VHH binders against S-protein homolog 13 (SPH13). Designs and how they scored, part 16

Target 1, 133 residues: S-protein homolog 13 (SPH13), of Arabidopsis thaliana (Mouse-ear cress) (q5xv33)
Amino acid sequence: GRLELKNEISGVASVRKAKLAVRCWSNEDDLGWNMLKPKQSRIWKFTTMNMWPFQKTEFRCQFRSGFGTTNEDVVTVFSVKDGFRKQCGVGGDECFWVAKRDGFYLRRIVKDGGGDSRKKYVDVLKSKWVWKW
Below, E stands for the ipSAE of ESMFold2; O stands for the ipSAE of OpenDDE; V2 stands for 0.75 times the mean of E and O plus 0.25 times the DockQ between their complexes.

## First folded at step 14 (VHH; framework vhh_nb_b201)

Design z01 (from y06 with S102T; at its last look DockQ between E and O 0.80; V2 from the best seeds 0.00; counts 0 for: pae E 2.2 > 2)
Fold by OpenDDE, look of step 14:
Structure z01 (fold): chain B 133 residues (1-133), chain A 120 residues (1-120)
Amino acid sequence: as target 1 above (133 residues)
Amino acid sequence: QVQLQESGGGLVQAGGSLRLSCAASGFTFDDYAMGWYRQAPGKEREFVATISWEGSTYYADSVKGRFTISRDNAKNTVYLQMNSLKPEDTAVYYCARVEFDTSGWTYDYWGQGTQVTVSS
């Protein structure tokens, strides 16, 4: 499996206000905290767990930004059940996560019709930032 | 160098009010969230309130509805308005600069604290 997170927090007066701290882990491994500067991306590669009859891989993350955190402290950013990437929608399309100024988004990669094979992005808000402790 | 200086503490009767101030210097104030903590005798330091750089606030359940954290970026000052004070609010109150890094939320600088005493 592959998980990508991109920091697209922008429109703030300083780089400091736009940084994002992220901690991710799978069922087996804690990957620790990482700092993403504005415009930086982090990619996690992991092995999917195939345990019949329960084929499930789950990847979770915590976020800290200058704007706060996600509504849920722990966000499931990747989940595979029965061979399908649940978060990417029907068909298992490619997707990755994006942090913006106003919240945390799932970005879906969709192909334009018409045969030009151009990729377009559709961003779906998953959580607004909340200032909680 | 980063400096935080609390003021406004004192002795008040139960039901009274105090307003604490924390003067900050040595850093870009409006880039940081600020927070208030308190430590009562024989107890651990506990969270009271935080305010983000943009003014979002969060409070401990024990002070919610009674305390208000605010900031004046032009004065590099964070405030804690404390109303309906209780004896249980007696503590040394500390101002802290909030940071987050590869360890999550952190508090990298603290003031010396100001004593708040609430009599019954």
Scores: ipSAE 0.704, ipTM 0.851, lowest interface PAE 0.7, mean pLDDT 89
Fold by ESMFold2, look of step 14:
Structure z01 (fold): chain B 133 residues (1-133), chain A 120 residues (1-120)
Amino acid sequence: as target 1 above (133 residues)
Amino acid sequence: QVQLQESGGGLVQAGGSLRLSCAASGFTFDDYAMGWYRQAPGKEREFVATISWEGSTYYADSVKGRFTISRDNAKNTVYLQMNSLKPEDTAVYYCARVEFDTSGWTYDYWGQGTQVTVSS
């Protein structure tokens, strides 16, 4: 599978305000805190099993921005379970998340019945930033 | 160089009010979140309140509803309005500047503190 987190925070006076700190872990590995600069992505590739009893792959993250954190401290950003996979779009084996100035979004591929329009994305707000400490 | 100067502390009777100010200089004030912490003698420093550069606020449970943090970017000043004061609020109050690095939010500069004493 594939997980991409992209920092698209923009419309701020300085690069300092647009940075995003992320800490992500899988079921067994903690990847630690990392800083995403504006326009930077982090991509994780991993092997998934989605057949019982082997349905164990999940990624969870914490986010800290200059505008705060997500409503829930820990956000599931990838899971092999079918309910989660459907929200990521076609195939469900790849999920794309985007941080913007106002919040954290899932970027989903949208079908529209046209050829070139198959590359359309819709960004679905998952959490506004909240100022919590 | 960064300087933070607190003022407005003093002695007040329980139930009273005080307004603390923190004058900031040596940096672009609008680009930073700010916070207030306090420390009573013999105790560890504890969080009181924080305000983002856009004015969003967050409070410790012990002061929520009684204290209000605010900022005036034109005056480079952050305030702490303290109402319904209790003897347990007695402490040195510090303002601090928030920095953002790989570990997330940290405090990189502190003021000298202002004493608040709440009597019986």
Scores: ipSAE 0.424, ipTM 0.733, lowest interface PAE 2.2, mean pLDDT 84
ESMFold2 (binder alone), look of step 14: mean pLDDT 83; pTM 0.833

Design z02 (from y06 with F100Y; at its last look DockQ between E and O 0.68; V2 from the best seeds 0.00; counts 0 for: pae O 5.4 > 2)
Fold by ESMFold2, look of step 14:
Structure z02 (fold): chain B 133 residues (1-133), chain A 120 residues (1-120)
Amino acid sequence: as target 1 above (133 residues)
Amino acid sequence: QVQLQESGGGLVQAGGSLRLSCAASGFTFDDYAMGWYRQAPGKEREFVATISWEGSTYYADSVKGRFTISRDNAKNTVYLQMNSLKPEDTAVYYCARVEYDSSGWTYDYWGQGTQVTVSS
């Protein structure tokens, strides 16, 4: 599987305001806090485990932006649960998340029924940034 | 050299009002969120309020509705308007600069503090 988090925060006067602090972890790894500069991505590639006793693999993240956090402090960005995988699109094996100035988005591949070979996507708002502590 | 200088503290009767100011220098003020914390004797510093560079605010439950944080970026100053003061608000109040880095949220600079004493 593949998880990508991309910082697309833009339209701010100062580069300092466009950085994104992110802390992500799974059952097996806590990667600590990392700083993403504008246009940077962090990518994880992994084998999805959905077998006893390893049946609940999830990746979770916390975010700190110049505009605050997500509404919920901890966001599940990947899960082996069937309901979650459908959110990421066809196959559910690759999830792509994008931080923008106004919030945190899921980038979903949208099938083009016109036979066009070019991929299309939509960004679906999952949380506006909220200034809270 | 980053400096944060609080002022406006003093003695006030319960039910009264007081306005704190924090003058900032030595950094690009518009780039930083700012906060107010307080510390009563023998207690840990306690969050009071924070304001983003765009003016979004967040308050501790104990002060919500009574205190208002604001900022004037042209004057490099953050304010705390304190209304309906209670003896429980007695503390040293600190202005702090908010930073976010590879450790998450942190406070990298603090002022010297200003004493607020609310008499019954």
Scores: ipSAE 0.442, ipTM 0.732, lowest interface PAE 2.2, mean pLDDT 85
Fold by OpenDDE, look of step 14:
Structure z02 (fold): chain B 133 residues (1-133), chain A 120 residues (1-120)
Amino acid sequence: as target 1 above (133 residues)
Amino acid sequence: QVQLQESGGGLVQAGGSLRLSCAASGFTFDDYAMGWYRQAPGKEREFVATISWEGSTYYADSVKGRFTISRDNAKNTVYLQMNSLKPEDTAVYYCARVEYDSSGWTYDYWGQGTQVTVSS
């Protein structure tokens, strides 16, 4: 499996406020905390697990931004059950996560029906940033 | 260098009010969230309130509805208005600068603290 995260936090004078801290892990591995600077992306590669009677892979993350955290402290960013990629919609379309100033989004890659094979992005808000103290 | 100086503490009766101030210097004040913490005798330091650089406020459950945190960026000062004080509020109150790192929220600078004593 493959997971991509992009920091698109912009319009902030302070670079510090535009940083995104990320900790991701699977059932097998904890990848630790990483910092994404503005416009940076990170890709995680992981192996799917076979759990009888179902094939299952779950990848979870924690996010910290200058604007807060996700509403849920732990976010399931990738889940495969029975060969189906959860979150990306019907048909197994490609998707990745994007952090913006106003929240955390799932970005879907869709093809334009016009035959030009161009990729179009659709962003779905998954969580506003919240402060937890 | 970063400096934080608390003031306004004192002795008050239960049900009384105090207003604490924290004067900040040595950094761009409006670029940081500021917070108040307190430490009672024999207890660990605990969160009281925080105000973000955007003006959002957050409170510990124990002080909600009684305490109000505010800031004046022109004066580089953060305030803590404490109403309906209780003996359980007795503690040294500390001002702190909030910083963000990979593990979340941290506090990189503290004042020396001001004593608040609430008598029954």
Scores: ipSAE 0.022, ipTM 0.381, lowest interface PAE 5.4, mean pLDDT 84
ESMFold2 (binder alone), look of step 14: mean pLDDT 83; pTM 0.825

Design z03 (from y06 with V98L; at its last look DockQ between E and O 0.57; V2 from the best seeds 0.43)
Fold by ESMFold2, look of step 14:
Structure z03 (fold): chain B 133 residues (1-133), chain A 120 residues (1-120)
Amino acid sequence: as target 1 above (133 residues)
Amino acid sequence: QVQLQESGGGLVQAGGSLRLSCAASGFTFDDYAMGWYRQAPGKEREFVATISWEGSTYYADSVKGRFTISRDNAKNTVYLQMNSLKPEDTAVYYCARLEFDSSGWTYDYWGQGTQVTVSS
């Protein structure tokens, strides 16, 4: 499986305005807060088990941007549980999230042609940034 | 050198209005969020309102609908319009600069404060 969080915040005058802080954890392991610069990604690759009792792969994150946070304080960004994988698009084994100027988006991959083919995606808004500081 | 200078405080009767100003200098104002906080005698400093560098606002529940924070980036100034004032609003009001890092938005500079006194 693969999880990517990418900072695509743009259209602002300075890098200071485009930073994204993320804190993510897998089950009980807390990875702490990290800053993503514009165009920077954080990527996790992992083996997902879809058999009892191995159905526990789950990533949850908190997000802070210069424009605010997501409306939900904690966002599940990957889970093996029923229904979640279909949100991420084809296959459900790769989830790709992007932060933009206006909010936090799920980037669903809608083509995989292999070889020289270029992948396409659709960005689906999951939360506008909410200023609540 | 970072400076924040509040003005506009004073004595007003309950139900009245005041407008506070905070003139900022020594930094790139439009890159920072700004806030207003207040401290009444015997209490800790409490949050009143913030405004992001893009202009989004957030208010304490006790002041929603009565207070309005705004900013003028051309004048390096943040404002607090306070309407329908109550004696409970009596406090020293402080302007603050907020800095963004992985700890969130934290307050790194404060003004000197301006006294607001609301009489019955």
Scores: ipSAE 0.462, ipTM 0.754, lowest interface PAE 1.7, mean pLDDT 84
Fold by OpenDDE, look of step 14:
Structure z03 (fold): chain B 133 residues (1-133), chain A 120 residues (1-120)
Amino acid sequence: as target 1 above (133 residues)
Amino acid sequence: QVQLQESGGGLVQAGGSLRLSCAASGFTFDDYAMGWYRQAPGKEREFVATISWEGSTYYADSVKGRFTISRDNAKNTVYLQMNSLKPEDTAVYYCARLEFDSSGWTYDYWGQGTQVTVSS
């Protein structure tokens, strides 16, 4: 499996205001905090466990930005159950997460029709930033 | 050099009000979230309120509805308006510069504190 997170926070006067701190877990394994500067991406590669009856691979993360955090403190950013990638759409399409100024998005990679094999992005807002401590 | 200086503390009766101020210097004030903490005798320091660089606020449940945090970027000052004070609010109040990094949210500087005493 592959998980990608991209920091696309922009439009602020200071780079400091656009940074993103992320802490993720692979199942029960704490992967620690990481800092993503503007335009930086973090990629996690992992082995999916999809063996009946134990079909579970879950990736969860906490986010801290200059604008706050996600509504849910811990967000499930990747989940495999019954051979399907949760949240990436029907058929297990490729997707990754994007932090923007106004919130946290799931970005779906879709292919344009017509045979040109060009990739397009569809961003779905998953959470606005919430200032909480 | 980063400096934070609290003022406005004092002795008040229960139900009274105080307004604390924190003068900041030595850094770009509007780039940082600011916060107020307090430490009562024999207790650990606890956060009271935070305000983001853009003015979003968050409060501890114990002070919600009674305290208001605000900031004036032109004056490099953060305020804490405290209304309906209770004896349980008695503590040294500290102003803090807030930061988040690869260890999460934290504070990296704080002032010397100002004493708030609420009598019953």
Scores: ipSAE 0.689, ipTM 0.847, lowest interface PAE 0.7, mean pLDDT 89
ESMFold2 (binder alone), look of step 14: mean pLDDT 84; pTM 0.833
ESMFold2, look of step 16: ipSAE 0.451; ipTM 0.743
ESMFold2 (binder alone), look of step 16: mean pLDDT 84; pTM 0.835
OpenDDE, look of step 16: ipSAE 0.319; ipTM 0.632

Design z04 (from y06 with V98Y; at its last look DockQ between E and O 0.66; V2 from the best seeds 0.00; counts 0 for: pae E 2.2 > 2)
Fold by OpenDDE, look of step 14:
Structure z04 (fold): chain B 133 residues (1-133), chain A 120 residues (1-120)
Amino acid sequence: as target 1 above (133 residues)
Amino acid sequence: QVQLQESGGGLVQAGGSLRLSCAASGFTFDDYAMGWYRQAPGKEREFVATISWEGSTYYADSVKGRFTISRDNAKNTVYLQMNSLKPEDTAVYYCARYEFDSSGWTYDYWGQGTQVTVSS
């Protein structure tokens, strides 16, 4: 499996105001806190966990930005059951997470109808930032 | 050098009001969230209120509706307006600068504190 997070927070006066702190973990591993500067991306590669009788892999994260946090403190950012990437909706689609000034998004990569050579992005808002710290 | 200095504390009767101030220096004030904590005798330090760099606020349940946190970036100052004070609000109040660390939101600097005493 692959998880990608991109910091696209922009339009602020300083890099400090646009930083994103993230901590991700699975049932097996805590990956600790990471700081993403504007335009930086973090990629986690992992092996699907087989939790018999339930074959699923869950990846969870916490986010901290200058604008606050997600509505839910812990967000399931990746979930695979029966070989399906649940967050992407349809099998075969690629998706990754994006932090923007106004909230936290799931970005889907959609193939252009004119051919497989060009990719388009569709961003779906998953959570506005909330200040509760 | 980062410095935080609280002022405005004192003795007040229940139902009264106080306004605390925290003067900040030694850093770019408007880049940081600021907050207030308090510590009563024999108790642990507890969160009171926070304000983000853009002015978003968050309060402890115990002070919601009574306390208001604000900031003046031109003066490098954060304020805590305390209304309808109760004896339970008696504590040393501390100003804090917030930062991100490996545990999420935390403070990395705080002032010496100012005493608030509310009599019944």
Scores: ipSAE 0.516, ipTM 0.747, lowest interface PAE 1.1, mean pLDDT 88
Fold by ESMFold2, look of step 14:
Structure z04 (fold): chain B 133 residues (1-133), chain A 120 residues (1-120)
Amino acid sequence: as target 1 above (133 residues)
Amino acid sequence: QVQLQESGGGLVQAGGSLRLSCAASGFTFDDYAMGWYRQAPGKEREFVATISWEGSTYYADSVKGRFTISRDNAKNTVYLQMNSLKPEDTAVYYCARYEFDSSGWTYDYWGQGTQVTVSS
């Protein structure tokens, strides 16, 4: 599987305002806080354990931007649990999330034609940034 | 050098109002979130209110609906309008500059404070 978190915050006067801090974990592994610059991504590639008794693998993250945090303090960004994988779009094995100036979005890939047509995406708002400081 | 200067404190009867001001200098004011905290005698510092560089506000539950934080970027000034004051609002009020890092927003500079005393 694949998880990508991308910082697309733009339209601000300085790069200082466009930073994104992320802290993600999947099990007892806590990778700590990492700062993403504008246009930077963090990518995880992994083998999903979707077999009994290990079918409950998930990744959770906290997000902090210059505009605040997500409405939920902890956001599940990948899970093999029933129904979650459908949320990420076609196939459900790759999830893409994008931070923008106004909030945090799930990027879903949608096809608009047959064969080898170019893929398109739609960004679905997950949470506006909430100023809580 | 960053400087924050609070003013507008004083003695007021319960139910009254005060407006605090915080004049800022030594930095690009409209690039920073600003806030107020307070400290009563013998107590720990207490968050009061913040305002982002875009004007979004956040308040402690104890002051919601009574206090309003605002900013005037042309004057490099933050205000705290305090209405319906209660004796428990008695404290020294400090203006603070907030900085964002990976651990969250934190104070990096604050003023010398202004005393607010609310009599019953």
Scores: ipSAE 0.397, ipTM 0.700, lowest interface PAE 2.2, mean pLDDT 84
ESMFold2 (binder alone), look of step 14: mean pLDDT 82; pTM 0.827

Design z05 (from y06 with D101E S102G G104T; at its last look DockQ between E and O 0.61; V2 from the best seeds 0.00; counts 0 for: pae E 3.8 > 2)
Fold by ESMFold2, look of step 14:
Structure z05 (fold): chain B 133 residues (1-133), chain A 120 residues (1-120)
Amino acid sequence: as target 1 above (133 residues)
Amino acid sequence: QVQLQESGGGLVQAGGSLRLSCAASGFTFDDYAMGWYRQAPGKEREFVATISWEGSTYYADSVKGRFTISRDNAKNTVYLQMNSLKPEDTAVYYCARVEFEGSTWTYDYWGQGTQVTVSS
């Protein structure tokens, strides 16, 4: 499987305002804060051989942007459970998430027409940014 | 570069009203949350109110129901309407810009402040 988190925040004059802070856990392990610049991605690739025998692969993250956080404090962005993977799009093999100025989206890979041109995406709003004080 | 200029302070009797303004320049105002803080003589600076770029508001408990923060993005101005003023509201009131730094929001620019004095 594959998980990508991409910062597509744009239309903002200030570079600082366009940054995305992401703090993720792989299972219970805190991976710390990572700052994504505009157009930057963080990618994880998974195989069964890269896991301990009794671990489940699950990524949970919290997101902070210059425009707020996700409505849910912690968002599951990848899980090996069947119900979750089907939400990510065709095949359920890749989960691709994008942050935009107005919110956090799941980018689903959809099959339109089936040609050899590039795959099409549809962005499904997961959460608007919420400013919490 | 970034400038915040407060105005509208003054002397007012208890029970009265006052409207503070903060004119902002040097940045894209529409992208920023703004806030008001105050500092009374001999006291620590305290939060009063904040307003997001979309107009969501938060207030300190001590001012809820009496103070209203608002913004006019066309004029790059944030306001604080203060009603039912009490002597304990006497303070220097500061306008501040909220900025995203590292993994959190912080206040990165402050005005010089405007004095509010509530008598009687």
Scores: ipSAE 0.224, ipTM 0.581, lowest interface PAE 3.8, mean pLDDT 83
Fold by OpenDDE, look of step 14:
Structure z05 (fold): chain B 133 residues (1-133), chain A 120 residues (1-120)
Amino acid sequence: as target 1 above (133 residues)
Amino acid sequence: QVQLQESGGGLVQAGGSLRLSCAASGFTFDDYAMGWYRQAPGKEREFVATISWEGSTYYADSVKGRFTISRDNAKNTVYLQMNSLKPEDTAVYYCARVEFEGSTWTYDYWGQGTQVTVSS
């Protein structure tokens, strides 16, 4: 499996406000906290695990920004049990996560029907930033 | 320089209301979440409420349903409407600016505080 995250937080006076902290983990590995600077992307590659009697791989993340956290503290970003890239929807489209100033988005890559190899992006808001103390 | 100035504190009877204000200057106000804290005599400073730049709010359990935090970005001001006040709400109330540090949030600037006293 593959997970891509892009930090597109912009329009802030301070670079600090545009940073994104990310912690991702699976059942086997905790990748710890990582910082994405503005415009940076990170890709996680992970192997599908076979858990008897079912094949199961879950990849979960926490997100922290200068504007808050996701509504859910822990976001399942990948689950084999529910189908590869379930979040991308039906049709096998590629998708990745994007952080913006006003919230956390799933970006879908849609092929233009005109035979052009050009990819268009559709952003779907998954969570506004919220504060939790 | 960053400055925060609280106002609106005073003496009220139990069941009464107060509205606190915090005037901010020296930074881009609408880029920051703002918060209220309070410190009672002999107790540690405790969280009261926070409001994000876009208006999302979060409250301590002890004040939920009674207190309302709001902001006016045009005036660079954050407010705390306090209703149904209790003697236990007696404290110095502080305004604070939220700053993101690493994987968590901190409060990097504070006002001088305003005294709120609730009599039984």
Scores: ipSAE 0.274, ipTM 0.624, lowest interface PAE 1.4, mean pLDDT 86
ESMFold2 (binder alone), look of step 14: mean pLDDT 84; pTM 0.841

## First folded at step 16 (VHH; framework vhh_nb_b201)

Design k01 (from z03 with S52N; at its last look DockQ between E and O 0.69; V2 from the best seeds 0.51)
Fold by OpenDDE, look of step 16:
Structure k01 (fold): chain B 133 residues (1-133), chain A 120 residues (1-120)
Amino acid sequence: as target 1 above (133 residues)
Amino acid sequence: QVQLQESGGGLVQAGGSLRLSCAASGFTFDDYAMGWYRQAPGKEREFVATINWEGSTYYADSVKGRFTISRDNAKNTVYLQMNSLKPEDTAVYYCARLEFDSSGWTYDYWGQGTQVTVSS
């Protein structure tokens, strides 16, 4: 499994205000909390102990920011190497998660057939930030 | 050193209003979310309200519509306007600084508290 995450929380004067915390867990394992600084990207690789092609180990992730927490566990990580991409992309699109000031997004990297070196991104809001206490 | 000092507490009749203030010092105030907690006698401390650096607020269900949290960054002060007070609002009210760490939202500093008593 794979989780790719980028912290794009911006527009704040302090690094502290733009922090992003992430915790991923499964029934078998808790990976604990990790912190991403603004503009930081991180990739988590998940190893599945029983890599039977038919069994997926599912990880859930929770995200917290200075603007709140994701409303629900918006990220599911599959044990299958291509599982993440298959779940988020069509036609070989690459996907990763992006935290912004107004919410948590799934970003698709769309291959622009036009030969332009510019990567086209499509962001889909997956969760607004909410307060959970 | 971080200091939080509450004020504005007192005795008020049911249905009345009270405004609490919390003066903060020893840190960059506008970098932190602030909040209020309260503790009634014999009860656990409970969340009342929080406000982040941009003014986004969150309230406990028990105080929604009655209490308003606000802040003045120029004065390093957070406020709690309490309207339509009820006897069950009687408690020591604590000002708190919110720290966002790897585990998420936590309150890391508290004031000494101010007593609020609402009579029936």
Scores: ipSAE 0.462, ipTM 0.725, lowest interface PAE 1.3, mean pLDDT 87
Fold by ESMFold2, look of step 16:
Structure k01 (fold): chain B 133 residues (1-133), chain A 120 residues (1-120)
Amino acid sequence: as target 1 above (133 residues)
Amino acid sequence: QVQLQESGGGLVQAGGSLRLSCAASGFTFDDYAMGWYRQAPGKEREFVATINWEGSTYYADSVKGRFTISRDNAKNTVYLQMNSLKPEDTAVYYCARLEFDSSGWTYDYWGQGTQVTVSS
């Protein structure tokens, strides 16, 4: 599978305002805090284990931005569970998340009904930023 | 040179009001979140209120509904309107600038403080 987190915070006068701090972990790895500058991504590639007893692969993250944090302290950003993978879009093996000025979004991959080969996205708001500092 | 200058402190009777001001200079004020902290004698410095560069506010539970933080970006000034003051609000009040990094929000510059004394 593939997990991408991208910082798309824009429309601000200073890159200082557009920083994103992310801490992500799985059952087996804690990836620690990472700072994403505007337009930067972090990408994880991994083999999912969908067989008993290995259907437990989940990635969870905490987010801090200059505008606040997510409503939920911990956000699940990838899971092998069927319900979650459908939310990531076609294939369910790639999940994209984007931070924007106003909040944190799931970037869902959808098929183009026009029959061409280009992939299209819709961005679905997961949480507005909440100032609580 | 970053400077933060508080004013507006003084002696006030319980139930009264004060407005504190913090004049900021030496940095791009619009880019920073700002806050008020206070310290009573013998106690640790305590969070009171913050305001981000978009005007969103956050308050300590002990002051919600009584205190209002605001900012005027044209004047590079942060205010703390304090209403319904109680003797337990007696403290030195500090204006501070917030800085954000991966370890969280830190306060990297402080004013000298202004004394607020609330008589019973």
Scores: ipSAE 0.436, ipTM 0.719, lowest interface PAE 1.8, mean pLDDT 84
ESMFold2 (binder alone), look of step 16: mean pLDDT 84; pTM 0.836

